# VHH binders against Type II methyltransferase M.MthZI (mthZIM): the designs that were tried, part 22

Target 1, 355 residues: Type II methyltransferase M.MthZI (mthZIM), of Methanothermobacter thermautotrophicus (Methanobacterium thermoformicicum) (p29568)
Amino acid sequence: MKTTHRIYFKNSADMNELKDKSINLVVTSPPYPMVEIWDRLFSELNPKIEETLIDEEDGLRSYNLMHEELEKVWHEVDRVTAPGGVVIINIGDATRKIGKKFQLYPNHVRTIDFFFDRGYQVLPFIIWRKQSNKPTKFMGSGMLPPNAYVTHEHEYILIFRKEGPRQFKTEEERKLRRESAYFWEERNQWFSDVWTDLTGVSQRLNHKNLRKRAAAYPFELAYRLINMYSIMGDWVLDPFLGTGTTMIAAACAGRNSIGYELDHNFKDLIESRINETLKLSNEIVMRRINDHIEFIREKNGKYYSENYKFKVTTRQEQDIRLYYPRTYKKIKNNEFEFFYQEVNPKKERQSKLNI
Key: E = the ipSAE of ESMFold2; O = the ipSAE of OpenDDE; V2 = 0.75 times the mean of E and O plus 0.25 times the DockQ between their complexes.

## First folded at step 14 (VHH; framework vhh_7n9e_1)

Design y2 (from x1 with S54Y Y108H; at its last look DockQ between E and O 0.03; V2 from the best seeds 0.00; counts 0 for: pae O 8.7 > 2, placed apart)
Fold by OpenDDE, look of step 14:
Structure y2 (fold): chain B 355 residues (1-355), chain A 119 residues (1-119)
Amino acid sequence: as target 1 above (355 residues)
Amino acid sequence: DVQLVESGGGLVQAGGSLRLSCAASGFTFSTDWMYWGRQAPGKGREWVSGISGYGEYTAYASSVKGRFTISRDNAKNTLYLQMNNLKPEDTALYYCARGEFKSRYFDHWGQGTQVTVSS
């Protein structure tokens, strides 16, 4: 088994490299409108945004202009997403004072409206909270009503499905789907509408030439979503690749991936992370297996996995196959292939004991 | 250290043309908005033109729109300003500037190049 990964350093508002309906899953986190750290990026896309923010102090106008830029990308996302495909967007709302006016700018609402109006099925979204080390939650108005406001600390994982549930017509596809199953206990955790166990990795990009802050969501977030809403061999797209988290997660999950990044300076960073993916993937797969083994020790599973020689909770888990990339090859300047091996729990445990 | 060095200024008659250049160093040039500003005698500094990092978007002050053209060569880390149909009112010290996310608050300026337009 192999997977292919391609990186395009260009504006994802134009994905001419991708055919219509060629993507099975989109997992991405755009720059958040009206979040100050992204003002530069949005201004790069449209100078009027800068004018409205600074000269006119018109937050609403700025907000709309920023979303117009994102919507260019969402149009392409729509074009390239296959029937039955899923679009997942991690996005946070922005609280900001523009001029004398403080308000929340509801990025999740605007994003939902875009896809909803285009006929997507809006599925239940997930809320998660970044662990902020900020000691004091309350900013501003003290203990006197009515002018205080709620601290906004959560982000939204928005989930959209294109043209109904995906159909699997061939035996090969059905097999891949069965092999791509997740454990019962994972399902119970992942398919919660609130995730509380994700630790926000503040990726301080130490590289002098890189954007100080990349919209980086945690690896685990991307990894879960990819396993939840795709099967092995699928194509995962990230229009805002950044540091490459989605691509790495896809690789770890045995999925192909395509990423777009506007800033070519991320190339070295992404490539460095690709190299680290081999170790990471093995650890992840082993963790999943070990967690399951521990889980099943406590619960009498009704079914049995012949592949891994342990009990499982449901029949659908019996065919689970977990792969990890063993090697990779750079095929082109912007293209990588990973070559996979199926995990062998017995062998892998022995190797760790010797280290 | 961020360095911006302007050149190309001079004396020109009204209706004439000049091309300004700004050599940039000490930062990733291609990712930043770059700006031209100017300061006329007795007046405050004003922005003249801006260009996005990749050159896709340009902006102009109303006073220079249609006459001035901003461009950049990222391979050479150089910013340009083509000034046509110059007017006496365009007389000023012209600065190259790097913009932050608050472009109207420029973070770095060069020494400037003097443009003088005679009537």
Scores: ipSAE 0.008, ipTM 0.314, lowest interface PAE 8.7, mean pLDDT 87
Fold by ESMFold2, look of step 14:
Structure y2 (fold): chain B 355 residues (1-355), chain A 119 residues (1-119)
Amino acid sequence: as target 1 above (355 residues)
Amino acid sequence: DVQLVESGGGLVQAGGSLRLSCAASGFTFSTDWMYWGRQAPGKGREWVSGISGYGEYTAYASSVKGRFTISRDNAKNTLYLQMNNLKPEDTALYYCARGEFKSRYFDHWGQGTQVTVSS
């Protein structure tokens, strides 16, 4: 088993390197319209935006122009997404005062509208309370009604599906789907419509552990979503790749990936993060096994995994197989090939997971 | 509450050196990649350097590679940027940040510390 991962250093408003209907899953977080740190980026894409923000102080027009820039990317996402494919967009609304006018700019509504109008099914989505170090609280009149404001502290993980449920027509495809299943207890945790803070501590590690490189936000966010909405061998796209998190998570999950990133200077960072993740990949994937072993010991599962010789809660978990990237090769033009090995829960590990 | 406080900026002649510090609190500092970014007047923010949670892996933007060195002291919850052979083009507001998906955007960042390099 191997996977392929490609990076294109260019504006993702043009993804002509990708064929129509070639992508199974999109996981991305764009620049958030009307959030001040992104003003410069949007104004570089369309200089009219700076004019509307500063000279005109026209928040609604600024909001619309910023979304028009993102929609160029969403049009390309729509073109490349295969039937039954899933598009996941992490986006936050913006609270902001433009001139004398304060309001929330509902980025999630505009994004939902784009895909809904194009026939996508809007699936139940996730409200995520992300920790922030720069809380700007627009309190309005504070303790005096009716001009006080609610504090805004959450983001959305929007989930869209193209052209209905994906079909798996051959026995080989169905087998691969069953092997890509997740555990019942992971289902209960992951498929919740409210996610609380994921920042820094998926697992407490002691300070003397030389392998103390547990999965962390935002890797855990991407890894979870990729496992929830794709199967092994699928193609995952991130048109706003940034530091490479989606690509790295896809690799750890046995999926192929493609990323677009405007800033070529991220190349060295992405490669460095790939190397760190590969050294930890078996541990990252094995954590799911270890968590299951602990979970099922406290419950009497009715079904059995012959592959890993432990009980499972549901019939659908019986064929789960997990793989980790063992090695990789760097290919010309920002392309990587990863080579995999299946985890072995019966092998002696310092995690004490023998059965 | 997450807090990132930068310090160490100032006015320096071209060819000179500065060491920036970022004091972190309100999160488990040692588990996360940390980054330096900068913003020159009239320009967007750009990524400068990054370092893994235990410092084993580092990365640099091409414009600063070989001149800047990122480091961290997890016992003191502090991130550093040693900047040598400074150029006028390095003039910017420098800020530290935690990781995020998007280019030129990081999850959490400070108010920044000004570095001004005179010709």
Scores: ipSAE 0.148, ipTM 0.670, lowest interface PAE 6.6, mean pLDDT 84
ESMFold2 (binder alone), look of step 14: mean pLDDT 82; pTM 0.823

Design y3 (from x1 with D32Y Y108H; at its last look DockQ between E and O 0.05; V2 from the best seeds 0.00; counts 0 for: pae O 11.9 > 2, placed apart)
Fold by OpenDDE, look of step 14:
Structure y3 (fold): chain B 355 residues (1-355), chain A 119 residues (1-119)
Amino acid sequence: as target 1 above (355 residues)
Amino acid sequence: DVQLVESGGGLVQAGGSLRLSCAASGFTFSTYWMYWGRQAPGKGREWVSGISGSGEYTAYASSVKGRFTISRDNAKNTLYLQMNNLKPEDTALYYCARGEFKSRYFDHWGQGTQVTVSS
């Protein structure tokens, strides 16, 4: 088994490299409108944004202009997403004072409206909170009513499905789907509408690029979503690849991936992370297996996995196969292949004991 | 004319602390992202930290995260870098830079202040 990963350093408002309906899953986190860290980026896309933000101090106008730029990308996302495909957008709302006016800019609402109006099935979204080390939530707010406001700390994982549930018509596809199953206990955790257990992976800032996403896009977030809403061999797209988290998660999950990034300075960082993917993937898969083994010790599973020689909770878990990349090859300047092997819990445990 | 003048560098022992300052003039300071970079002998320029115009958002290189703190005083048109738990590998010429508003690049930088960390 192998997967292919491609990186395009260009504006994802033009994905001419991708055919219509060629993507099975989109997982991405765009720059958040009205979040200050992205003002420069948006202003580069449309100079009027700078004028509205700074000269006119018109937050609403700025907000709209920024979303217009994102919507160019969403149009392409729509074009390239296959029937039954899923579009997942992690996005945060922005609270900001422009001029003398403080308000929340509802990025999640604007994004939902875009896809809803185009006929997507809006599925239940997930809310998650970044662990902040901020000692006090009320810095800057008084204790006197009525002018205080709620601290905004959560982000939205918006989930859209194109043209109904995905159909699997061939035996091969059905087999892949069965093999791509997740454990019962994972399902119970992942398919919650609120995630509180995401550990933020510190995004390494490339020395050459000071671009930092205000919102850490944690690996675990992408990894879960990819396993939840795709099968092995699928194509995962990230129009805002950044440091490559989605791609790495896809590779770890045995999915293909395509990423767009406007800033070519991320190339070295992404490539460096690809090298680290091998170790990470093995750890993740082993963690999943070990967690299951621990879980099933406490619960009498009704079914049995012949592949891994342990009990499982449901019949659908019996065919689970977990792969991890063993090696990778750079095929082209912007294309990588990962080669996979199936996890062998017995062998892997022995290797860790010898270290 | 845009001017950036760094100060506060010096010789410090490993584990020590320094606070760098950058005095800005010739532009509306509060509207620009400001950055600290450094260049070690024989190495290329690397970015250390950035801060948004309002100071609400900060960024750090992985190598300095948890040790360095960037801040600014817009009333004084001054950028700061608090460096704690300094290491020999932090030895470099430190310079402040203005982020180009319409670009991902930096349009102005200072002459720098030398930081030397002895083992």
Scores: ipSAE 0.000, ipTM 0.239, lowest interface PAE 11.9, mean pLDDT 87
Fold by ESMFold2, look of step 14:
Structure y3 (fold): chain B 355 residues (1-355), chain A 119 residues (1-119)
Amino acid sequence: as target 1 above (355 residues)
Amino acid sequence: DVQLVESGGGLVQAGGSLRLSCAASGFTFSTYWMYWGRQAPGKGREWVSGISGSGEYTAYASSVKGRFTISRDNAKNTLYLQMNNLKPEDTALYYCARGEFKSRYFDHWGQGTQVTVSS
């Protein structure tokens, strides 16, 4: 198996490198309108924004202009997303005082409206609970009613589907779908509509194993979403690639990927993160197998995986196959080809027994 | 509660050196890529350098490669930036940041420490 990963260093408001309806999954987090750290970026894209923020002190107009910049990208996302494709956008609302007025600017509402108005099905989405950088910044009158404010620490992982459920018409497609399934216990964990800090999640399978998941917080979120909403060989797009998290997660999941990033200075960083991830990739993928082995030891599974010689909970898990990227080749146009090896639970189990 | 506190900035002559520190708390420091960024007057924030949780992998913006060295001490939860052969264009507010899943963006950053390089 081989996957392809491409980076385009340009504004994703124009993704002319991509054909219409060519992308199966979008996983991204844009700059958040009205969040102060992003003011300079938005003002560089549209100088009127700085004027509306500072000179006019017009929060509503600033908010609208910032979203108009993002919507240029969302139009391209819509164009390139295939029927049955899924668009996942991590975005937070902004709490901010402009002039004398404080309010929340509801970025998630504006984003939902964009895709809903264009016929996307809004799927149940995830509220992501995070600790605030400044938990007391906007208290209003504090302990005095009624002008005190709630601390806003949630973000959203919005999930949209284009043109109804994806269809798998050939046996080859159906085989890849079956091989791309996830375990029952992973589904129960992953398809929850509230996500908290993964370092705080307790595993009930084995109390002796106090080690938390190996992957860093941002990688695990992308990896989970990619496994939830795509199959092996799918094309995953991140129009706001940044440090490369979506691309490296797609590689570890056996999906192809495309990323757009305006700042060419991220090139060296993305390549460095790719190299780190390749070193750890077998461990990352094998953790899913090891977690399942521990889970099913406590349970009486009704079905069996001949591929890996263990019980599974559901019939749909019988054909799961997991691969990890073993090597890669850099080619022109900031493009990588990854080459895969299937995990080997027998070899891993023998290693554990020879302690 | 995630906190990042930078120190070590100041006024320095061109060609000089400074060493910045970033004290981190409220998260498992050793599992995160950590970054330095900077913001010059009238300009947007720019990425400067990054280092993996283990310290094994590093990366630098082209403008600082060969002059700046990022490092970390996971026992002390501290991130460092050694800046050598400083130039007036290095004048900026320098901040450290923790990376999360966000395209181009970091979830937590410090208040920054000012570095001013005189001719």
Scores: ipSAE 0.284, ipTM 0.741, lowest interface PAE 5.1, mean pLDDT 85
ESMFold2 (binder alone), look of step 14: mean pLDDT 87; pTM 0.877

Design y4 (from p1 with S54W T58K; at its last look DockQ between E and O 0.45; V2 from the best seeds 0.00; counts 0 for: pae O 12.3 > 2)
Fold by OpenDDE, look of step 14:
Structure y4 (fold): chain B 355 residues (1-355), chain A 119 residues (1-119)
Amino acid sequence: as target 1 above (355 residues)
Amino acid sequence: DVQLVESGGGLVQAGGSLRLSCAASGFTFSTDWMYWGRQAPGKGREWVSGISGWGEYKAYASSVKGRFTISRDNAKNTLYLQMNNLKPEDTALYYCARGDTSSRYFDYWGQGTQVTVSS
């Protein structure tokens, strides 16, 4: 088994490299409109944004202009997403004072409207709280009513499905789907509408020696979503690749991926992370297996996995196969291939003891 | 609570050198990718350098490659950036950050340390 990963350093408003209906899953987090750190980026896309923000102090106009830029990308996302495909957008609302006016700019609403109006099925979204080091809870808010504001700390994982549930017509596809199943206990955790347990991948991987500190790490977010809404061999797209987290998560999950990033300076970072993905992926898979083993010790599993020789909770778990990339090759300047092997819990445990 | 405190910035002449430090607390430092970013006046925040948890992998923006060196001491929970052959265009507020794609770059970052390179 192998997966392919491609990186394009360009504006994702033009994905001419991708065919129509070629993507099975989109997982991305765009720059958030009206968040100050992105003002320049948006202004570079459309200079009128800077004018409205700075000269006119018109937040609403700025907000709309910024979303117009994102919507160019969403149009391409729509074009390239296959029937039955899923589009997942992590996005936060912005609270900002423009001029003398403080308000929340509802990025999640605008994004939902875009896809809803185009016929997507809006599925239940997930809310998660981003941990912040900003002591903002009480700054500027008095104890006197009515002018205080609620602290905004959560983000939205918006989930859209194109043209109904995905159909699997061939035996091969059905097999891949069965093999791509997740454990019962994972499902119970992942398919919650509120995530409070996002921890850094590294922390989880080294949980034996490290204090479990709950730090939300975007990798786990992407990894969960990819496992939830795709199968092995699928194509995952990130129009805003950034540091490459979605791609790495896809690779770890045995999915292909395509990423767009406007800034080519991220190339070296992404490549470095790709290199480290081999070790990471193995640890992730082992963690999943070990967690299951621990879980099933406490629970009387009704079914049995012949592949891994342990009990599982449901029949659908019996065919689970977990792969991790053992090696990778750079095929082109912007293209990588990962080559996978199936996890062998017995062998892998022995190797860790020797380290 | 996650805390990142940058230090080591200052005024330096072109061609000079600075070493930035970042003291990290409130999270498992040794397992996370750490990054340096910077924001120049009137410009957006940009990525400068990254280092893996154990320091095995290092990455640099093209603009700083060959001039800057990132390192870390996990025993001290400290991130470093050695900046050599500094240029006026390197003038910026430099941030230490934990890696995140949320907001596309960083989930946690410090207050920054100012680096000013004079011509």
Scores: ipSAE 0.006, ipTM 0.253, lowest interface PAE 12.3, mean pLDDT 87
Fold by ESMFold2, look of step 14:
Structure y4 (fold): chain B 355 residues (1-355), chain A 119 residues (1-119)
Amino acid sequence: as target 1 above (355 residues)
Amino acid sequence: DVQLVESGGGLVQAGGSLRLSCAASGFTFSTDWMYWGRQAPGKGREWVSGISGWGEYKAYASSVKGRFTISRDNAKNTLYLQMNNLKPEDTALYYCARGDTSSRYFDYWGQGTQVTVSS
């Protein structure tokens, strides 16, 4: 098995390298409008933003202009997304004082409105609860009513679907779909509308070597979403690639990917992260099987995996098949091919003895 | 509460050296990729260098490769940037950063330390 991964270092407001309706899944996190760290980026894209933000102190106008810049990308996302395709956008609202006025700027509302107004089904989405990095920054009057403010401690994982449920017409597609299934207990954990188990606090890891093997929670977020909303061989797009997490998660999940990143200086960082992840990929993917084996020992499962012969909870889990990337080849600047090996649960038990 | 505090900047002549430090607190330092970025006058922030949680992998922007060395001391929760053969183009506010919790961009930036390279 082989997957292809491409990076384009340019503004994703223009994705002319991609044909209409060519992408099965978008997983991305844009710069967040009205969050201070992104002010310079938005102002470089549109100098009027700096004027409205600093000179005019006009929060609403600044917010609208920043979203207009993002919407250029969302228009391209809409163009390239295939029928039945899913668009997932991780975005947080901004709490911010402009001039004398503090307010929340509801980035998730503007993003939902964009896709809803264009005919997408808004699917149940996820509130990702994470501890604030500055829990007392915006307290308002503190202990004195009525001008105190709630601490903002979440982000949204918005989920949109284009043109109704995806159809799988060929036997090859149906087979890949069945092989791409997830375990019952993963479904119960992942398809919850509030995620609290990726809070950014220290993981409860035992044994030093297991910590070295545990996927970082940023990777785990992308890896879950890719497994939840795509099948092996699908094309995953991230128009705000950044440090490359979506691409490496897609590779670990056996999906092809395309990323856009404005800052060409990220090139060497992304490749370095690919190399680290490839070194750990078997352990990352095998954790799903190991967690399942532990789960199912305590449950009297009715069905068996056709491929691995351990018990599974449902008939839909019988054909699950997992691969990990073992090597990659750089076939030209900014393009990678990954080559895969199927997991081997018996061989993993031997690897555990070496720990 | 996550905090990143940079230090070690200053005024230096071209060809000189500086070592920057970043003291980190409020998160599990040893598991995260850590980064240095910079912002020159009138320009946006750009990344400069990154290092994996255990220090096995290091990456550099093309403009600084061979001149800058990133390192970390996980026992002291401290990130370092050794900058040699400095050029006027290296003049910038330098920030340390933690990989973001949304998995695609840096989460947190310190307040920065100024590096000014004369001549």
Scores: ipSAE 0.284, ipTM 0.714, lowest interface PAE 4.9, mean pLDDT 84
ESMFold2 (binder alone), look of step 14: mean pLDDT 81; pTM 0.814

Design y5 (from p1 with D32Y T58K; at its last look DockQ between E and O 0.47; V2 from the best seeds 0.00; counts 0 for: pae O 10.4 > 2)
Fold by ESMFold2, look of step 14:
Structure y5 (fold): chain B 355 residues (1-355), chain A 119 residues (1-119)
Amino acid sequence: as target 1 above (355 residues)
Amino acid sequence: DVQLVESGGGLVQAGGSLRLSCAASGFTFSTYWMYWGRQAPGKGREWVSGISGSGEYKAYASSVKGRFTISRDNAKNTLYLQMNNLKPEDTALYYCARGDTSSRYFDYWGQGTQVTVSS
């Protein structure tokens, strides 16, 4: 098994390298309109934005212009997304004072409207609770009503589907789908509409050993979303690649990926993160197996995985196969191939007993 | 609360050196990639360097490679940037940042420490 990963260093408002309807899953987090650290980036994309921010007349024009820049990318996302494809956008609203006016700029509403108006099904999405490191910023009048403000401590993981449920019409596709299943206990953890920490699942298993093993790794959120909404061999796109998080998560999940990043200086960083991920990849993937073995030991599973010789909770888990990337090579400028090994839980259990 | 506090900035002549520190708290420091970025007057933010949680993997922007060295001390929850052979174009507000667990670029930044390199 192998996967392909491509990086294009250019503005993703033009993704002409990608054919129509070629992408199965988009996982991305754009620059957030009206969040101050992104002002310069948006102004470089559209100098009119700098003028509206300097004028300080109000935030509405800046907000609209910034979203117009993102919507150029969303139009390309729409073009390249296949029928039944899923678009996941992690975005936060901005709280900001412009002139004398403090307000929330509702980035998530504008983003939902874009896709909803174009016929996408809005699926139940996730509120990602992140505590502020500046909880007293934008308090308004503090203890004196009515001019005090709520502290803004969440982001949205918005989930859109194009043209109805994806169909799997060939036996090869159906086999890959079955092999790409996740465990019942992972399903219950991941598919919650509120994530309150790095794992973000309010329905965590109440088991001490599972809590000890639930340590986050640097791309865990993207990794879960990719496992939730794609199958092995799918093409995952991130039009705002940045440090490469979506690509390394896709590689660990056995999916192909394409990323766009404006700043070519990220090339060496992304490769460095790939190398770290490869060193850790077997451990990352094996955590899922080891957690399952611990879970099912204390629960009488009804079904069986012949692949790994352990019980599973549901019939849909019987054909699960997990692969980890063990090496990669560069094929072209900014293109990588990853080569995989299937996990071997029997060998890993034997090694632990001997050590 | 997640906090990142930079220190060690100052005024230095071209060709000189400075060492920046970033004290981290409110999260498990050793599990995150950490980064340095900078913002010069009238310019956009620029990433400078990054280091893995273990410290084993590092990366640098082309403009600073060979001159700057990133490091970390996980026992002290502290990130460092050794800056050598400084140039006037290195003048900027330097901030440390934590990597995001999503597809986003970075999720938390410090307030920064000013570095000014005189010609």
Scores: ipSAE 0.487, ipTM 0.826, lowest interface PAE 3.0, mean pLDDT 85
Fold by OpenDDE, look of step 14:
Structure y5 (fold): chain B 355 residues (1-355), chain A 119 residues (1-119)
Amino acid sequence: as target 1 above (355 residues)
Amino acid sequence: DVQLVESGGGLVQAGGSLRLSCAASGFTFSTYWMYWGRQAPGKGREWVSGISGSGEYKAYASSVKGRFTISRDNAKNTLYLQMNNLKPEDTALYYCARGDTSSRYFDYWGQGTQVTVSS
């Protein structure tokens, strides 16, 4: 088994490299409108944004103009997403004072409206919060009413489905789907509408070695979503690739991926992370297996996996196959291939003991 | 509380060198990719260099490759940036950042240290 990963350093408002309806899953996090750190980026796309922000102090106008730029990308996302495909957008709302006016700019609402109006099925979204060690939640007027405001600390994982549930018509597709199943205990955790346990790959991986290899992106967020809403061999798209987290997660999950990034300076960073993916992927898969083994020790599973020789909770888990990339090759300047091996829990345990 | 404190900036002549430091606290330092970024006057923030938690993997922006070296000491919770052969275009506020997706690239960053390179 192999997967292919392609990186395009260009504005994702133009995805001419991709055919219509060619993408099975989109997982991305755009620049958030009205978040100050992105003002320059948006202004470079449309100079009127800077004018409205700085000269006119018109937050609403700025907000709309920024979303117009994102919507150019969303149009392409719509074009390239296959029927039954899923579009997932991680986005946060912005709280900001423009001029004398403080307000929340509801990025999640504007984004939902875009896809809803185009006929997508809006699925239940997930709210997540980063563990913040912020000592004080106090912003604004302090302890005196009425001018204080609620601290905004969560982000939205918006989920859209194109043209109904995906159909699997061939035996090959059905087989891949069965093999791409997740464990019952994972399902119960991942399909919660509130995630409070996103600690990054290194924190979750009790494995000493994984702690040493932390990704900059909430890898776990992307990894979960990819496993939840795709099958092995699918194509995952990230129009805002950034440091490459979605691509790495896709590779770890045995999915193909395409990423767009406006800034070509990220090339070296992404490539460095790709190299790190080999070690990370093995640890992730082993963690999943070990966690399951521990879970099943406490719970009597009704079914049995012949592949891994342990019990599982449901019949649908019996065909689970977990792969990890063993090697990779750079095929072209912006194209990588990963070659996979199926995890063998017995062999992997022995190898770790010998190190 | 997550804290990042940069130091080591200053005025230097073109061709000169500086070493920046970032002291991290409030989180498990060794488990995070750490980055250096910079913001020049009138320009947006740009990333400069990144280093993996273990320090095994390093990356650089094309503009600084071959001139800058990123490193870290996990025992000291400190990130470093050795800047050699500095150019006027390197003039910026340099900040260290913890890798995260909340801000697309970083979730925490310091106040920054000013680097000024004179011609």
Scores: ipSAE 0.006, ipTM 0.295, lowest interface PAE 10.4, mean pLDDT 87
ESMFold2 (binder alone), look of step 14: mean pLDDT 86; pTM 0.868

